# Ledger of designs, part 46: VH-VL binders against Mediator of RNA polymerase II transcription subunit 18 (MED18)

Target 1, 219 residues: Mediator of RNA polymerase II transcription subunit 18 (MED18), of Arabidopsis thaliana (Mouse-ear cress) (q9sjz6)
Amino acid sequence: MSMECVVQGIIETQHVEALEILLQGLCGVQRERLRVHELCLRSGPNLGVVSSEVRLLCDLDQPEPTWTVKHVGGAMRGAGADQISVLVRNMIESKVSKNALRMFYALGYKLDHELLKVGFAFHFQRTAHISVSVSSVNKMPKVHAIDEAVPVTPGMQIVDVTAPATSENYSEVAAAVSSFCEFLAPLVHLSKPSISTGVVPTAAAAAASLMSDGGGTTL
Below, E stands for the ipSAE of ESMFold2; O stands for the ipSAE of OpenDDE; V2 stands for 0.75 times the mean of E and O plus 0.25 times the DockQ between their complexes.

## First folded at step 18 (VH-VL; framework fv_roconkibart)

Design x8 (from x1 with heavy chain K30R; at its last look DockQ between E and O 0.51; V2 from the best seeds 0.70)
Fold by ESMFold2, look of step 18:
Structure x8 (fold): chain C 219 residues (1-219), chain A 119 residues (1-119), chain B 112 residues (1-112)
Amino acid sequence: as target 1 above (219 residues)
Amino acid sequence: QVQLVQSGAEVKKPGASVKVSCKASGYTFRSYAMNWMRQAPGQGLEWMGWINANTGYPKYADKFQGRVTFTLDTSISTAYMELSRLRSDDTAVYYCARDDFWSDYFDYWGQGTLVTVSS
Amino acid sequence: DVVMTQSPLSLPVTLGQPASISCRSSQSLVYSDGNTYLHWYLQKPGQSPQLLIYKVSNRDSGVPDRFSGSGSGTDFTLKISRVEAEDVGVYYCMQSTEVPYTFGQGTKLEIK
């Protein structure tokens, strides 16, 4: 089954430049600009036995916006998660048209939240395909009004590290992510995202959760 | 076709050890966990613990901690359970069962191995 | 440890009639992700257990639709709408919400 390994952390905006320099040295690839409108939908009672989420991602850093759908399923638990320091979860993604939101609403999905992420990312290959992003996260005061977006956590940015995995190699991928995160530890502490009741928290809730659970601080 | 085939019945004296094997076929061994249960004659089921076939790390129910060891030989898709310092109340049928990594139910079980402990 | 209590422990049923088995846990089986990890197994005479229903209400592949599961929190029920001869055996509920995983005592279903 298709899966991903995930960790998250926070960093003060004033230290983001230092983190970017560190990432450039560690990754050895050119940074990419990040400007993504993210819509998170939650399944309703008519769609399945377990709660799941769909994320629609609109890449605004393109001349013609491109859309990606991610179906995010349950997190690994029990024996699979035992002694694993990253979140491992089911995930399937594909490119879609701009009409995907209407399609998911017709299937009974409901909008849980949306956000605008602005910053940068690095994508590189070592033992695993690791993606790291550093972004300010913004909410819209009016639905879909990205031009009116305001920071959820002023003065702080979210660091996301993800890598795709399979049921055969996930422990190796998790180890690669953990090893990579150790090199970032002077500037940011990365840990499993908090998940409750099957709802993926907003950027504000994610930042608050990471801070209350010992989230990273910069030097 | 998923199959779990366990080793044959054992008769042991108190204080001895027993090692039960569970050979898996029909699926990717390292993509699952193996759980061990036991069932005393005429009694219900008791969970003993698991071993993650991806990482090789075991977890034992507190009751068996210090007496049980789970191991793997991934080259032959086989899991092992060894129970030491046997007592008469360890007489039971021992089962291996496969579980996935996120829903933790046991979809396939071995045929069971009767271990009899008597002096 | 989470204690799982089944009732009845013995269930004689006339062929073709419905049957119902209750399972109660000593604490909520709702996990932090909102899912409930309560499962049912059937152990037929002389056989190893086999999965019947997972996560409260999902039938395993090949399980007849006369079997259904329901419940929430701490109280769960397995129902057989029409008992057949092949349904004879001992039924167990199990929770895997918390370690250690624990089973109910079993319910022996027999044909009168």
Scores: ipSAE 0.695, ipTM 0.860, lowest interface PAE 1.0, mean pLDDT 87
Fold by OpenDDE, look of step 18:
Structure x8 (fold): chain C 219 residues (1-219), chain A 119 residues (1-119), chain B 112 residues (1-112)
Amino acid sequence: as target 1 above (219 residues)
Amino acid sequence: QVQLVQSGAEVKKPGASVKVSCKASGYTFRSYAMNWMRQAPGQGLEWMGWINANTGYPKYADKFQGRVTFTLDTSISTAYMELSRLRSDDTAVYYCARDDFWSDYFDYWGQGTLVTVSS
Amino acid sequence: DVVMTQSPLSLPVTLGQPASISCRSSQSLVYSDGNTYLHWYLQKPGQSPQLLIYKVSNRDSGVPDRFSGSGSGTDFTLKISRVEAEDVGVYYCMQSTEVPYTFGQGTKLEIK
């Protein structure tokens, strides 16, 4: 089963340059530009299975925008989460055509909210394939109005640390992610992106909450 | 097909230790947790704790903390429960049961191991 | 610890008649993810417990449709629409929302 390990945090914009320098040194790879249009889709209530979410992501930094569908399952809990400092969840992603959204709508999915994430990312391979992204979260006043995006959390950016895993190796991957995050701890408050942990909500979580509550209300 | 096969019945004296094994087959051992329960004669079920077969991390119910130890031999897909300083009230059928990391219900159970503690 | 209270503890039933078992928790079993981790097991005489219902209302594989689970928060019910001879045993509710996991006292279903 395809999974991912996830740690998320918040950083003040004034410290982002310092973080970038740190990441450059730690990762030893070049920074990649990040500009992603994210559509979060909801279906009806889950029928007895772990809660899941479908996200459509468009990489806007490509000459031709490419779309990826991401099915995000629920997080491990109980024995699966105890004494593990990173969130482990089911995740499946695939490249899809630009018409994928229509397909999901036809299947009964609805747009919950959309975001524009702008920033940078580092991708590097060590014990695990780790991706680190630092981005501002923006909302559109009108649906799909990317050019009119405005910051949801001014002065703050989200830091996402992710690594793919399987049901067999997730502990090793989690350990790798955790070890990596220790280096970021002086600049970024990182935690499991879970409500159950009582940790401070991330900018993304805050943004999502605001967007969901706003029902698409214009600023 | 998923199977959990436990070791045979044990008779122990008070103060002794017992180690029960639970051999798993028919699934990826490291993708689940093994939980341990016991049932005294004519009584209900009692949860003792779990061990994550991937991480090896155990969690014990407070009642058994310091007296029970969960271990694994992943090479043979086997979980072990060792209970020390046995008392007469430890007489029970002990069960292992599989638990996925998501829903935390026990979908497969061992056949049970009777442990009798008598002087 | 979450206390699980079942009622009744003894349930004599005539074959073909419906049965209902109640399970109450001392606190809400709704987890932060919105799921409720309440499960039902049946232990037939001389056998290991077997899963019947998971997460309040989902039947495990092979469980007949005469079994149904319902409830929310702190109050849960297992129903058998038409009791059969093979349904004899002790039924347990269990919560796995919080550690330690806890079981109800058990309900012994017998045929009259």
Scores: ipSAE 0.838, ipTM 0.921, lowest interface PAE 0.5, mean pLDDT 92
ESMFold2 (binder alone), look of step 18: mean pLDDT 94; pTM 0.951

## First folded at step 19 (VH-VL; framework fv_roconkibart)

Design y1 (from x2 with heavy chain K59R; at its last fold request DockQ between E and O 0.49; V2 from the best seeds 0.73)
Fold by OpenDDE, fold request of step 20:
Structure y1 (fold): chain C 219 residues (1-219), chain A 119 residues (1-119), chain B 112 residues (1-112)
Amino acid sequence: as target 1 above (219 residues)
Amino acid sequence: QVQLVQSGAEVKKPGASVKVSCKASGYTFKSYAMNWMRQAPGQGLEWMGWINANTGYPRYADKFQGRVTFTLDTSISTAYMELSRLRSDDTAVYYCARDDFWSDYFDYWGQGTLVTVSS
Amino acid sequence: DVVMTQSPLSLPVTLGQPASISCRSSQSLVYSDGNTYLHWYLQKPGQSPQLLIYEVSNRDSGVPDRFSGSGSGTDFTLKISRVEAEDVGVYYCMQSTEVPYTFGQGTKLEIK
């Protein structure tokens, strides 16, 4: 079963350069530009017993935009989450064609909200394959008007740390992510992306809350 | 077919310890948590805690903290519950049950192990 | 701890008649993900508990459609549309929204 480990945090824009320098040193890889149009889709009825979300991600930092679909399942709870500092959830992703959005609309999904994330990312392999992204979260005044995007949380950026895992190795991957996050702790507090835990909502979560139309829009 | 098979009945004296085993089969052992419950004669069910079969991390109900220990032998897909400093009110049927880390309901149960504590 | 309160504790029923069991929690069982982790178990005489309903209203595999669960927040109900002889036993509600997990007192269903 395909899973991912995730932690998120927020950093002030003024500290982003310092974080970039730190990440450059820690990751040992080159920074990649990040410009992603993220469409969060939701079905009217529940998609299953476990809460899930479908996200379409368009990478705009390519000569020709590329699309990825991501199915994000619910997070582990109880014994699956206890004493683990990272969120572990089901996640499946696949590269798709530009007509993927139409396909999901045909399947009954609706656009819940969309975001434009702009920033940079590091992808490196150690004990786990870890991706770190630092990005501003932007909303569009009009649907798909990415050129008119404005920051949801001015002066703040979201830090995402993710690592793919399986049902067999998620604990090891989680440990790797946790260990990595300790190095970032001086600049950014990373935690499970959960509102219920009393953790400060991420910029993305805040944006989602602000941009949600309560049922999705059929485009 | 998923099965949880527990060890046989135990008779212990007050102050002694008991260790109950729960052998799992028919599924990937490390993909689930093992929970322990007990039921005193004629009484309801009481949750004792869990152990994550992947991480080995246990959680104990406060009532049993310091007196119960959950352990694993993953090589044989077996979970263990050890209860120490037994007293008469520990007389109960002890159950292991599986949960999948998500919904935390118990879809499969062991057959139960009667532990009798008597002087 | 979340206190689970069942009513009634004893439920004598005539075969073929409906039955209803109430379960109340001392606090809302809605988790942050929006799900409600309230479950129902049946313990038949001399047997281990078995799952009947998970997350308020979902029947487990093999559970007859005469069983139904409903409710929200703090109030939940298990219904049996037509009681059969095999339905005799003790029914338990359980919450797994909060640790520690807690059970109701149990409702003993008997045939009159």
Scores: ipSAE 0.875, ipTM 0.945, lowest interface PAE 0.4, mean pLDDT 93
Fold by ESMFold2, fold request of step 20:
Structure y1 (fold): chain C 219 residues (1-219), chain A 119 residues (1-119), chain B 112 residues (1-112)
Amino acid sequence: as target 1 above (219 residues)
Amino acid sequence: QVQLVQSGAEVKKPGASVKVSCKASGYTFKSYAMNWMRQAPGQGLEWMGWINANTGYPRYADKFQGRVTFTLDTSISTAYMELSRLRSDDTAVYYCARDDFWSDYFDYWGQGTLVTVSS
Amino acid sequence: DVVMTQSPLSLPVTLGQPASISCRSSQSLVYSDGNTYLHWYLQKPGQSPQLLIYEVSNRDSGVPDRFSGSGSGTDFTLKISRVEAEDVGVYYCMQSTEVPYTFGQGTKLEIK
């Protein structure tokens, strides 16, 4: 089974543009628009000994929406996680057809919740394949009512940094992620998911500096 | 098939050091941790610590901190445990055991290495 | 440190009869992820320990279904529905919820 290294943080919406400029400079690649409908499905015990969680991701920023299934498993602990500053977890991801939702319902899965994530991402290769996304997280007041989505945390956005890993190379991937995240520290603090440290106190000053340096040409 | 083969029995005097090897085969060495346990004659098992073969980072039980060192030679898939300033109560069978990074149980054990510390 | 206490320490049993071994921890073994990292090993005479049960109730590959584990929190039980001659040895519970990992004192199972 494949694994991923994960860190997460939050940033105030007014500083997102500065973060985008910083990321463009650091990553050296084109940003991608992100508009993803996530459906979190959970099984009851009737599918086995324990319940499981599956996420269906529908990428809405393409001419034909594409579907991905993501199964997030357990996280490393003990010796594997010792002295590692990122979360390492089991993860399986695969492209699927639009019929996947109906299939999981037929298998006994039920919709637990759904989200709409809107923002941008960078995908780049250095020591590892790193993905960075910055997005608002929105909930639907009615099932599947994407057009009626409302922010879960108004004024804040989520920063996710992930990289795929294997059991043989995960320490190198974790180091690459940690090293990259240090460059974001002026604007956002990234840590293992579920650890909340809030916004960075100096983010306003850092954002102002980046916005003044972001312009390069006049029209 | 997974196998852990340890070095042979040792007889040492108090104050000396001993280094026990644990050669692994049948699996990807860097994908697991190696744990060390000991068992005094007629006694139960005692955990001494681990070394993560991926990161190279060891952790030692507090009782052994400062006297034990875990090392690796990944080119030959071998883990080592060195215990210094030996005392007579260090007489025991020493075991290496593999654990995965997820549930932290010991699925494969070495055959054990008897270390006798006697004047 | 989490103290693991086994009972009984000596368990003579008639071949074919059931056996039950208790293991108690000085604190809950439920980890922050909701899982319980309590494991059982058998050390047969003259051999290294071998895994029997992991995470309370899961049998390792090749372990007969006459072995079962149960329990929660601080109280755990290993049961053998019908003791066979090959089951002789010392049984240990171990927790890996917290460092340092700790073992029970062992339960010596003998055929009488």
Scores: ipSAE 0.740, ipTM 0.877, lowest interface PAE 0.9, mean pLDDT 88
ESMFold2, look of step 19: ipSAE 0.728; ipTM 0.876
ESMFold2 (binder alone), look of step 19: mean pLDDT 94; pTM 0.954
OpenDDE, look of step 19: ipSAE 0.850; ipTM 0.929
ESMFold2, fold request of step 20: ipSAE 0.718, 0.731; ipTM 0.873, 0.870
ESMFold2 (binder alone), fold request of step 20: mean pLDDT 94, 94, 94; pTM 0.954, 0.953, 0.951
OpenDDE, fold request of step 20: ipSAE 0.874, 0.861; ipTM 0.946, 0.943

Design y2 (from x2 with light chain S32E; at its last read DockQ between E and O 0.61; V2 from the best seeds 0.77)
Fold by OpenDDE, last read:
Structure y2 (fold): chain C 219 residues (1-219), chain A 119 residues (1-119), chain B 112 residues (1-112)
Amino acid sequence: as target 1 above (219 residues)
Amino acid sequence: QVQLVQSGAEVKKPGASVKVSCKASGYTFKSYAMNWMRQAPGQGLEWMGWINANTGYPKYADKFQGRVTFTLDTSISTAYMELSRLRSDDTAVYYCARDDFWSDYFDYWGQGTLVTVSS
Amino acid sequence: DVVMTQSPLSLPVTLGQPASISCRSSQSLVYEDGNTYLHWYLQKPGQSPQLLIYEVSNRDSGVPDRFSGSGSGTDFTLKISRVEAEDVGVYYCMQSTEVPYTFGQGTKLEIK
């Protein structure tokens, strides 16, 4: 089964440059630009009980936009999450055509909310394949109005650390992610993106919550 | 087929320890948690705790904290429950059962191991 | 700890008749993800418990459609539309929303 390990944090914009320098040194790879239009879809009433979230991502940094669908399952609980500092969840991703949104609508999915993430990312391979992204989270005043996007949390950026895993190696991957996060600890606190941890929700999580409730106010 | 096979019945004296084994087969052992429950004669089910078969991390119910130890031998897909300082009220059928790390329901159970504590 | 209370504790039923078991929790079993981790087990005489229903209303594989689960929050119900002889045993509700996991007292279903 395809899974991913995830931790998330928030950093003030004034410290982002320092984080970038640190990441450049730690990762040993070139920074990539990040400009992603993320559409979070929810199941309509006729789709039955589906626990997975569908995210449609459009990479706008490419000469031609590329689309990826992510099926994000629920996070491990109980024994699967206990004493693990990284969130582990089911995740499947696939490249899709630009008409994917229409397809999902035809299947009964609805747009829950959309975000524009702008920033940079590092992708590197060591014990695990780890991706680190630092991005501002922006909302669109009008549906799909990317050019009119405004920050959800001005002065703050979201830091995402993700790594693909399997049902067999997720603990090793989680350990690798945790170890990596220790190097980032002086600049950013990374934790499981869950409310139960008592940690302040990330900008993205907060934004998602507000958008899901029909709110569009700046955090 | 998924199977959980437990060790045989045990008779122990008060103050002794008992170690029950649960051998798993028919599935990827490290992809599940093993839970332990017990059932006193004529009574209901009681959750004792779990062990993550991947990480080896155990969680114990408060009632058993300090007396119970969960361990694994992943090479033979076997989980162990050791209960120490046995007393008469520990007389029960002990069950192992797996859960999938998400819903935490127990879809497969061992056949149970009767542990009798008598002077 | 979440206290699970079942009713009735004894359930004599005539073959072919419906049966209903209630399970109440001392607190809401809705988890942060919006799911409710309430499950039902059947322990037949001399056997290990077996899963019947998971997450309130989902039948486990091989479970007959005469079994159904429903409920929300703190109140849950297991229903058997037509009781068969093989349905004899003790039924348990269990919550795994909160640690420690806790079971109801059990409901003994017997044939009249």
Scores: ipSAE 0.882, ipTM 0.955, lowest interface PAE 0.4, mean pLDDT 93
Fold by ESMFold2, last read:
Structure y2 (fold): chain C 219 residues (1-219), chain A 119 residues (1-119), chain B 112 residues (1-112)
Amino acid sequence: as target 1 above (219 residues)
Amino acid sequence: QVQLVQSGAEVKKPGASVKVSCKASGYTFKSYAMNWMRQAPGQGLEWMGWINANTGYPKYADKFQGRVTFTLDTSISTAYMELSRLRSDDTAVYYCARDDFWSDYFDYWGQGTLVTVSS
Amino acid sequence: DVVMTQSPLSLPVTLGQPASISCRSSQSLVYEDGNTYLHWYLQKPGQSPQLLIYEVSNRDSGVPDRFSGSGSGTDFTLKISRVEAEDVGVYYCMQSTEVPYTFGQGTKLEIK
């Protein structure tokens, strides 16, 4: 089964340019623009023993939006996580059509939150394939109204560092991610994201609030 | 298909050490942890700790800290448990058991190794 | 350490009748991810323990559907809908929510 190593941090918007320059020097690759509509779906109690997350990502940085699904499973714990400084979790990613949302609702998934992420990313290969993104997180006052998006936490941006892993090599990948993150420490502290709230705890809380304020709108 | 085969029974004197082996087959050894339990005659089960076959990092229950050592030989898919300064109340059947990195239940167990500490 | 208490410790049962084993923990077994890491094992006479139920209610492969697990928080139950002769042995609950992992005292099921 496919896995990923994940760490996350928060940086003040005024320091993002310095981080971008640092990343350009460290990664040696072209910066890529990031504009993604992210829908996080959660399974209900009647869809298996353990809860799982499905994230539908709509890439808006192209003429016609494309969709991908990222199925986020449980995180390592116990012996697997002991003395590992990154979060290791199961995940599967694939391209999907815009009909995927309707399909997951029919399977019993419910919308937990949605966000618009705007920023940049670097993707590079050394010991492991590492992806770094720096983005503002934005909420929609009205469900799916991306044109009306406003910052969730003005003045702050999220830094995500991820790398794919397997059950055979995950400790090596985790070490590579940890070593890379040490070079970013002057500008951002990166650590395991919260297990209960997904990658960005504030984003999950904000999404829940927006859905509640939507006048009983069911998602 | 998955098998855990342990070394044979041992009789030891107080103060000695014992090293029990657990040879795994039928799965990718580095993708799991190996746990060690013991069971005194007529008694229940006691967890002794684990070793992560991916990292090589052990963890010991506090009761055994300083007396037990877990090691691996990944080239032959084998885990080892060494218990030192044996005393009569260490007489037990010692089990290895496979543990996934996610739910931490023991899905496969070795046949057990009786260690008798006498005299 | 989390103390696991089983009841009863001895369970004589008539063939074909239901059986129920209780397991209680000294603290909640709900982990920070919302899951509950409570498992059940059967040790048949002269054998190693074998997994029956993991994470409260999931049967291991090859375990008959007459075995079921339930419960939440600190109170858990293993049920056998119709006891068969092959069910004889000692049943253990175990928690792996918190280190050290701990077992109940065991419940010896016997046919009367």
Scores: ipSAE 0.758, ipTM 0.889, lowest interface PAE 0.8, mean pLDDT 87
ESMFold2, look of step 19: ipSAE 0.735; ipTM 0.880
ESMFold2 (binder alone), look of step 19: mean pLDDT 94; pTM 0.955
OpenDDE, look of step 19: ipSAE 0.849; ipTM 0.927
ESMFold2, fold request of step 20: ipSAE 0.750, 0.733, 0.722; ipTM 0.884, 0.878, 0.873
ESMFold2 (binder alone), fold request of step 20: mean pLDDT 94, 94, 94; pTM 0.953, 0.950, 0.952
OpenDDE, fold request of step 20: ipSAE 0.877, 0.875, 0.861; ipTM 0.947, 0.946, 0.941
ESMFold2, last read: ipSAE 0.731, 0.745; ipTM 0.879, 0.885
ESMFold2 (binder alone), last read: mean pLDDT 94, 94, 94; pTM 0.953, 0.952, 0.953
OpenDDE, last read: ipSAE 0.868, 0.866; ipTM 0.943, 0.946

